# Designs tried in a protein design chat: VHH binders against q9y6x5. Part 29

Target 1, 379 residues: q9y6x5
Amino acid sequence: LPPKLLLVSFDGFRADYLKNYEFPHLQNFIKEGVLVEHVKNVFITKTFPNHYSIVTGLYEESHGIVANSMYDAVTKKHFSDSNDKDPFWWNEAVPIWVTNQLQENRSSAAAMWPGTDVPIHDTISSYFMNYNSSVSFEERLNNITMWLNNSNPPVTFATLYWEEPDASGHKYGPEDKENMSRVLKKIDDLIGDLVQRLKMLGLWENLNVIITSDHGMTQCSQDRLINLDSCIDHSYYTLIDLSPVAAILPKINRTEVYNKLKNCSPHMNVYLKEDIPNRFYYQHNDRIQPIILVADEGWTIVLNESSQKLGDHGYDNSLPSMHPFLAAHGPAFHKGYKHSTINIVDIYPMMCHILGLKPHPNNGTFGHTKCLLVDQWCI

## First folded at step 18 (VHH)

Design ib15
Fold by OpenDDE, second read of step 20:
Structure ib15 (fold): chain B 379 residues (1-379), chain A 123 residues (1-123)
Amino acid sequence: as target 1 above (379 residues)
Amino acid sequence: QLQLVETGGGLVKPGGSLRLSCVVSGFTFSSYHMAWVRQAPGKELEWVSTISGSGGYTYYERSVKGRFTISTDNAKNTLYLQMSSLKPEDTAVYYCARTQYKYSGEWLPFDLWGQGTQVTVSS
C-alpha cells in the first residue's frame, strides 16, 4: 500500500509555546515521534503565504501568494479572504495535494487548508471542505479520517487546518498567560482527540502525521503604533496590505511617496521593491507592490484608527516569535528525536519523499530533514 | 426569514446582573460565530464578545472580561450574554450579530443584526 500522510496546521502556534506551557498530548506525540523546535518560515509571516510555502516548498515570490491581501496591477484583480478562489492567484505553483491527486490510484483530501477549495491547474482534491471557521475541529477531523480510511481511490495525502491559537493570540496577545494557557490546553486536547481517533480507526501505526503551524505571534500594544496618516496623505497612495508589512501602491511619483514614508518612524523600514533585502526572497513577483513598509517586532502600522489586536504576525521571518514548530509521527519518522531548526520550505521535499512523489522545483533542502527520517542517514 | 431577536435588557443598579438572550431564526446558529456588540448614546459601536460556532472558543473585549460570559444553547438556537458586576459604562443598546473568522486573522463584517435590547445601569 502506498504511504499515507496527514498534514495538520494549528494556525499561529508559536514555537516557544512548547517551552512556556504544558502539552501532555503533544509531548506524548513527540515522544513517539520527532520534533523540530523551530521552523523558520517565509517572509512575510502570514497565513496564506506560509501555508502555501509548506505545500509547495517555495518562497512567496515564487509561488505567488505574497500576502493575505494582494493586488495585480495588470488584471486589476484583488486577493483577500473574501476573494481567494480565483485560480489566477494559485496557479504560479503546484501544491503537493495536486501532485498527489494526479497520481494513479491515489487521491487527496483537505479540511480547510488554504487553497484546497480552489481548482489549481484544473485539479482539486477528491475530498475537501469549504472554509468555514464555525465548523468544529471534531467534524473536520472526522471527515479527514473517514476519507483516509474508506476512500477509493485511497486518500494518501490529507490536510487539516485549525484557526487556533491564532485567533486567540490576536485577541489576547501571546504574553497573556491566563487566556493563552486555556487556549493552548484546548489545542493539546484536540491533539489528544486526533491521536485517539487514529488509534481507534487503526491508522496510528501506519499513517504519517505532521503537526505544524504557519507562524508564531508577537505581543502588540497601543503604545507601539505607527500612524501613516501622520506621514503621507491618503490621496497619494493605495494601501494593498497594512500591518505589520504594508504594501503601498503609489498614485503619484513613487519617489515622492517613498520620501514621505522613509522617515515616518524609527520603528519601520521602508523599501523600494528593488531594495528589499535579498534574505527575504520577496522581490521577484509582480504582485509585490512598488513600496513595502516593514514594522519592527511588536509595532503596528495603522491609519487614523486604533488597533484592536494585542498580538500579530507577519514580521521579519528571522524573529523567533514568528517561528512555528514541527512535530511528526509515523513509520517514516524516528522515535524520540529532536531537531533544532529547519526552513519551512524544507517540509515539501520531505513530504514528497515520504509519499514517493517527484517534487516540483522548490527552494527546500531535503538534507535538512534527513535526521527525522528512518530511511535516511543523519549527517 | 433570517432573524435575530434580543431580549433580557432592562434597568439595573451598579453591581447588578442581567442575562441577555438572542434567538436565531432562519439559519443554523452553529454555522456562524455569534457576537454581542453594543452602542452607547453618542458613541461608536463597540464589540463586546464572540463565541465560535463550535461553542468551544470565546472572546471578550477587555473591559468586560471576567464580568460577562457568552454562551449558546443549540437546542434552543439561542445566544446568551450573562452580565455581572455591571457598571454605568455598560449602559448601551446591545445587539447580537453573526460573523466568521478569516484566514487573515480578521473577522468578516457582521451581515445580520438583531433589533437590539436596551441595558441601563444606573443608581
Scores: ipSAE 0.784, ipTM 0.910, lowest interface PAE 0.6, mean pLDDT 96

Design ib16
Fold by OpenDDE, second read of step 20:
Structure ib16 (fold): chain B 379 residues (1-379), chain A 123 residues (1-123)
Amino acid sequence: as target 1 above (379 residues)
Amino acid sequence: QLQLVETGGGLVKPGGSLRLSCVVSGFTFSSYHMAWVRQAPGKELEWVSTISGSGGYTYYERSVKGRFTISTDNAKNTLYLQMSSLKPEDTAVYYCARTQYKYTGEWTPFDLWGQGTQVTVSS
C-alpha cells in the first residue's frame, strides 16, 4: 500500500508555547515521534503565504501568494480572505495535494487548508471541504479520517486546518497566560482527539502525521502604534496590505511617497521593492508592491484607527516569536527524536519523499529533515 | 427568510443582570459564528462578543470581559448574552449578527443583523 500522510496545521501556534505551557497529548505524540522545536517560516509571516509554502516548498516570491491581501496591477485583481478562490493567484505553483491527486490510484483530501477549495492547475482534491470557520474540529477530523480510511482511489495525502490558537492569540495576546492556557489546553485536547480517532480506526500505526503551524504570535500594545496618517496623505497612495508589513501602491511619484514614509517611525523600516533585503526572498514577484513597510516586532501600523488586536504576526521571519513548531509520528519517522530547527520550505521535499512523489522545483533542502526519517542517514 | 430576532432587553439598575436572546431563522445556526454588537446613542457600533459555531470558543470586548457571557443553544437556534454587573456605559441597542473567521485573522463583516433590543442601565 502506498504511504499515507496527514498534514495538520494549528494556525498561529508559536513554538515556545511548548516550553511555557503543558501539552500532555502533544508531548505523548512527540514522545512516540519527532519534534522540530523551531521552524523558520517565510517572510511575510502570514497565514496564506506560509501555508502555501509548506505545501510547495517555495518562498513567497516564487509561489505567488505574497500576502493575505494582494493586488495585481496588470489585471487589477484583488486577493483577500473574501476573494481567494480565483486560480489566478494560486497557479504560479503546484501544491503537493495536486501532485498527489494526479497520481494513479491515489487521491487527496482536505479539510479547509488554504487553497484546497480552489482548482489549481485545473485540479482539486477528490475530497475537500469549503472553508467554513464555524465547522468544528471534530467534524473536520471525522471527514478527513473517513476519507483516509474508506476512499477509492485511496486518499494518500490529507490536510487538516484549524484556526486556533491564532484567533485567540490575536484577541488576548500571546502573553496572556490565563486565557492562552485555556486555549492551548483545548488545542492539546484536540490533538488527543485526533490520536484517539486514528487509533480507533486502526490508522495510527500506518499513517504518517505531521502537526505543525504557519507562524507564531507576538504581543502588541496600544502603546506601540505607527500611524501612517501622520506621515502621508491618503490621497498619495493605495494601501494593499497594512500591518505589520504594509504594501504601498503610490498614486504619485514613488520617490515622493518613499520620502514621506522613510522617516515616519524609528520602529518601521521602509523599503523600495528593489531594496528589500535578500534574506526575505521577497522581491521577485509582480504582486509585491513598489514600497513595503515593515514594523518592528510588537509594533502595529495603523491609520487613524485604533488596533483591537493584542497579538499579531507577519513580522520578520527571523524573530523567534514568529516561528512555529513541527511534530510528526508514523512509520516514516523516528521515535523520541528532537531536532532544533528547519526551514518551513524543507517540509515539502520531506513530504514528497514520504509519499514517493517527485517534487517540483522548490527552495527546500531535504538534507535538513533526514534526521527525522528512519530510512535516512542523520548527518 | 433569513432572520435574527433579539429579545430580552429592558431597563435595569446598575449592578443588575439581564439576559438577551437571539433567535435565528432561515439558516443552519451551527454553521456560523454569532456575535453581539451594540450601539449607544451618538456612538459608533461596538463589538461586544463572539461565539464560534462549534460553541467551543468565545471572545469578548475588553470592557465586558468577566461580566458578560455569550452562549448558544443549537437545538433552539438561539444565541444568548448573559449580562451581569451592568453599568450605565452598557446602555445601548444590542444587535445579534452573523459572521465568520477568515484565514487572515480577520472577521468577515457582519452579513446579517437583527432589529436590535434596547438595554438601558440607569439608577
Scores: ipSAE 0.514, ipTM 0.797, lowest interface PAE 1.1, mean pLDDT 95

Design ib17
Fold by OpenDDE, look of step 21:
Structure ib17 (fold): chain B 379 residues (1-379), chain A 123 residues (1-123)
Amino acid sequence: as target 1 above (379 residues)
Amino acid sequence: QLQLVETGGGLVKPGGSLRLSCVVSGFTFSSYHMAWVRQAPGKELEWVSTISGSGGYTYYERSVKGRFTISTDNAKNTLYLQMSSLKPEDTAVYYCARTQYRYSGEWTPFDLWGQGTQVTVSS
């Protein structure tokens, strides 16, 4: 039988939550599998970009999902949460579920993973749920497990997405121990439900399961605001994406806009597109705007209206607060093995290996995950 | 017809309690996240609380945390706000509304509102 893989994402699950809170179900999952303590995600550290990096193995400049909000100057198209269904935005890469379905006797399933309800390269997941944040985890899990168990051709790759603890992290801030303890307890219970469901259906021993996240969360404050209106008139630019990495489209001379912004705040770096640090791998795409603003950790870029968020993400991907974790269980993985760090793009070649798929060119390094796999040599 | 109808408002003394209800018609409220919003005289609209469509997650504005409880009864298609330890500053018209959570971490604007119910906290 072909190998099967379920990829699960809990949005905004910061890696150090595992150290600061109790997760009985997740710890049991880890005990019987593997843990990567820190996953260095891609810049910017936002939901759409990082989820697409997981399933493509590409930096954002390469797969073309460079933010949650985008603008293409040639086509004049906009991308946002409310407008994410145009294949134009996704077609610069081939996600793993498409690759999987191109194989004989295989199909893919998805429960609200970003991009899975869009035909990419004229291929849409064989089974998918339209994104609806109101749908329970239970319902998503039920659909995924039904498809994994009863589909023909068989579902060999599936994704499951959940919005917590991201939503709560934004509302309460990651430093709110009382509220976040409650939320994270619920997440652990959901993991328990997942494991129980798989066991009940007889899938647990044969299904490879990866539990990960796209980014962490940092504490914000009303005392740490950067008001752009104090530095530049709004008529001089279009804001394509905002905090904590603002994408600026100048309406006047770019240099003039840059000069007005470059000293706006000591807690914000301002880059011309060509001067974006190489380490971000965030330059070689037309969808990246001419000027980007990068706020320091915990600072929020605002206009006249102040942000109500107590937590946020999207900052420098070298910051530990932005890093998620990865745990995995199944026949492909060792038991009781812990690894310190990988890059988020490394997940893709690993998944391809597990599924026996030829990976598309990617930025991941298979060598970084070899020690997690039972069939690989690890020094 | 899409409709939200709030009830349960009234006059209460400081420290008292009220329970607001919002009956939903024309749609399944479990398909949306439901919220309470209030507007005091001369002030802007203020978000109070949200409950997820699944009912599993609740969110509260800081000033009402520990005093207010949002809940639902699916069988009755009704949203509730149990208010306790009421303060004069809680005086406002309270509205129920529906919203969604986005991938970006933003909540959609409220696209459906009730008529509101007056809550007055006074000695």
Scores: ipSAE 0.829, ipTM 0.927, lowest interface PAE 0.6, mean pLDDT 96
Fold by ESMFold2, fold request of step 22:
Structure ib17 (fold): chain B 379 residues (1-379), chain A 123 residues (1-123)
Amino acid sequence: as target 1 above (379 residues)
Amino acid sequence: QLQLVETGGGLVKPGGSLRLSCVVSGFTFSSYHMAWVRQAPGKELEWVSTISGSGGYTYYERSVKGRFTISTDNAKNTLYLQMSSLKPEDTAVYYCARTQYRYSGEWTPFDLWGQGTQVTVSS
């Protein structure tokens, strides 16, 4: 049997939820495998960019998915959650499922991981589901397990994406113990169902499973709003993305736009592109706009005085509230091992190692994940 | 053809209960998220509650939490809103509406609406 890997993402699963809520099924999964307590993700801490960083090992400036809303000034193309299927946006990198299925006697399967329904470098996942958030976890899991168990050439890399706890985190905020406890219990039940299904199909002992997430969530409030319209006339710029990292394309002199914005709020950092901190690795791509505005944790940039969000993400990637976790189980992984932290870009070279793939050039460091793996000496 | 039909509205005294129904036809009910939205006399539309089509995740506006319960019966393609402890400020036309959740963390604008059902809470 060739080595097989299932990569699972529960969107918006903040690392410290593991300590603040009950997860009997996930804790059993961890007990029989490994845990990385904090994964330092990439800036901006948004869904499309971080999911692509996991599967490419690249910073956002290098893989080209730099936000959930983007504009390319050369081609005049727009990217959004309703306009994400043009391969143009995705083609600046090669995700692991493309590399995997180009090997002899291998295929890839996907249940809604961002980008898997796009023909990236003219290659789409061998088996995939078109994105639809209303498709149940059970149906996604049924398709994935059917493909893992019954495909020729065999599916050796599979992905599964789920929208929670992100949706609930946005709506209630991570501090709403009552609602988040209800939501997180349902997610733990889904993890229990996943493990039970894999055991019943005879896949559990020989399949490597990674359960992770793209980012965390921080509490927002109607008392923490930055009203952009009170600082600058809308006619002076084009708004490419709003909160918590706004992307500003000036329509007038760039310095004039910057000067109108720099004193707008003490709770917002305003950067010219060349002044974006180097630690963000968020500068060297044409899709990054000339001015970005980075709100402080828990602050929301708005064009009006209302916001329905009680939780958000996208903030500085040094913030613990933005960090997800990683848990893994399978023949490649130790049992009962806990590790404090890795970088999200380190997941890609680790997955390539498990699958016997030659990684493309990337920003990950294989050495950071060696202690998770049974075939590596950690010392 | 696509259709949402609300029923179950009426006149009720403060503290009373009603159950609204929304029967869905012309599309796969479980492929979408569903919401209740209300409009009080002379006021703008106000979101009330949303339920996911797939996983039974529910979301409530602050003023109705604990009093209203959203649910679905996928076999009957029907959305429900169970309202209890009704107050005069709950008086409105109640609409069911269709939406989706996106990777970006945003809900799409409501793209399909019912015709509404009147709920009146008065002594």
Scores: ipSAE 0.456, ipTM 0.751, lowest interface PAE 2.4, mean pLDDT 92
Fold by ESMFold2, fold request of step 22:
Structure ib17 (fold): chain B 379 residues (1-379), chain A 123 residues (1-123)
Amino acid sequence: as target 1 above (379 residues)
Amino acid sequence: QLQLVETGGGLVKPGGSLRLSCVVSGFTFSSYHMAWVRQAPGKELEWVSTISGSGGYTYYERSVKGRFTISTDNAKNTLYLQMSSLKPEDTAVYYCARTQYRYSGEWTPFDLWGQGTQVTVSS
């Protein structure tokens, strides 16, 4: 009987929400499983890149989804959340649901994880939902559990994506205790519903479940704006992505554009592509533009004087505010074990191990996650 | 043909209640987030409240929280705003509008609007 895995993401779930808010259902899940208190994600700390890093084990420069907005100079193609279906963007890596789908006597299923409604390497999960944020968590869960329980060949890998607490984090900011308490309580209730549904269907004891996220959230302010128009005429460059990591394609001499930007704000670092810090692993892909601008935590790059977001992410991946958590339960995992940190790219080789899949070349380290697993020696 | 039609506006005394309705046609109602937006005389548009078409999550502007309730009836393809404890400053034209949330963390612009319904709160 091949093992089964459900991978769940609650978008924008900052690790320290676990300390600062009440989660009775999630805490029960953790007590009977494992917790990784901080997951160090990949730079840039945005939704599309980090979700793809989880399922490929690759840095963004290696899997090719380098931002939520991208441009490819050779093909002249554009990527955005309204234009994300071209397999061209996704085909620089092989996500775990493709590898799993191609195994004999196995299927994959997906409820809205980024990329799962795209035929990557001409392969799409046998069961999937097209992305629509208005579809309730209950409907997503009903589809996933139906597919896990009733499919032939059996579904052995499934994903489930939910937009909160990211949406509320952007709208209210992570420091709004009243609104965030309400939002996070609803999320905890959804986790309780998930566990109860799996128990009712007889899946709980034999299904491995990972609950994680792609990034955290930091507080923003109208007092922390960087106005690009005060530093450079917009006619000198093409803006591929804006904040908090701007992607700049020069229209004139690159050195002239760099020099106009390098002293624009003390709260923004300006990098030529070759000078991007090595620790970001964010250099070796043609989709990374010749100049990037990296705002300090809580600062917003704008073209005008206003910003409507009270919280944001995308900043330096060393910042604790950008880090999510990981919790897991199932036959592959220890019970009641807490671990300090892993890298987000470590999740992929761990999942491949659980499913008995050969991992593609990746940046993860299986040794970092072996203390979570019952079949491994912990150092 | 896509259409949003508001009804239920009128004249109400301070402290009174009113229920606005927005009937939706020409698209799958549950596939979008729906909002109420208001405009007082001489003021800019002010967001009031948002709900998913399935009713999963609700959002309120601070000044109306606890007084207004947004809801949907999917069988009737209708969005509601129940307004209670009305104040003179709630006087405005109320519009229903359509939006969506995306992976990128952005709301789409309001791409479909009703004609509006007048709410007047006065003695």
Scores: ipSAE 0.359, ipTM 0.707, lowest interface PAE 3.1, mean pLDDT 92

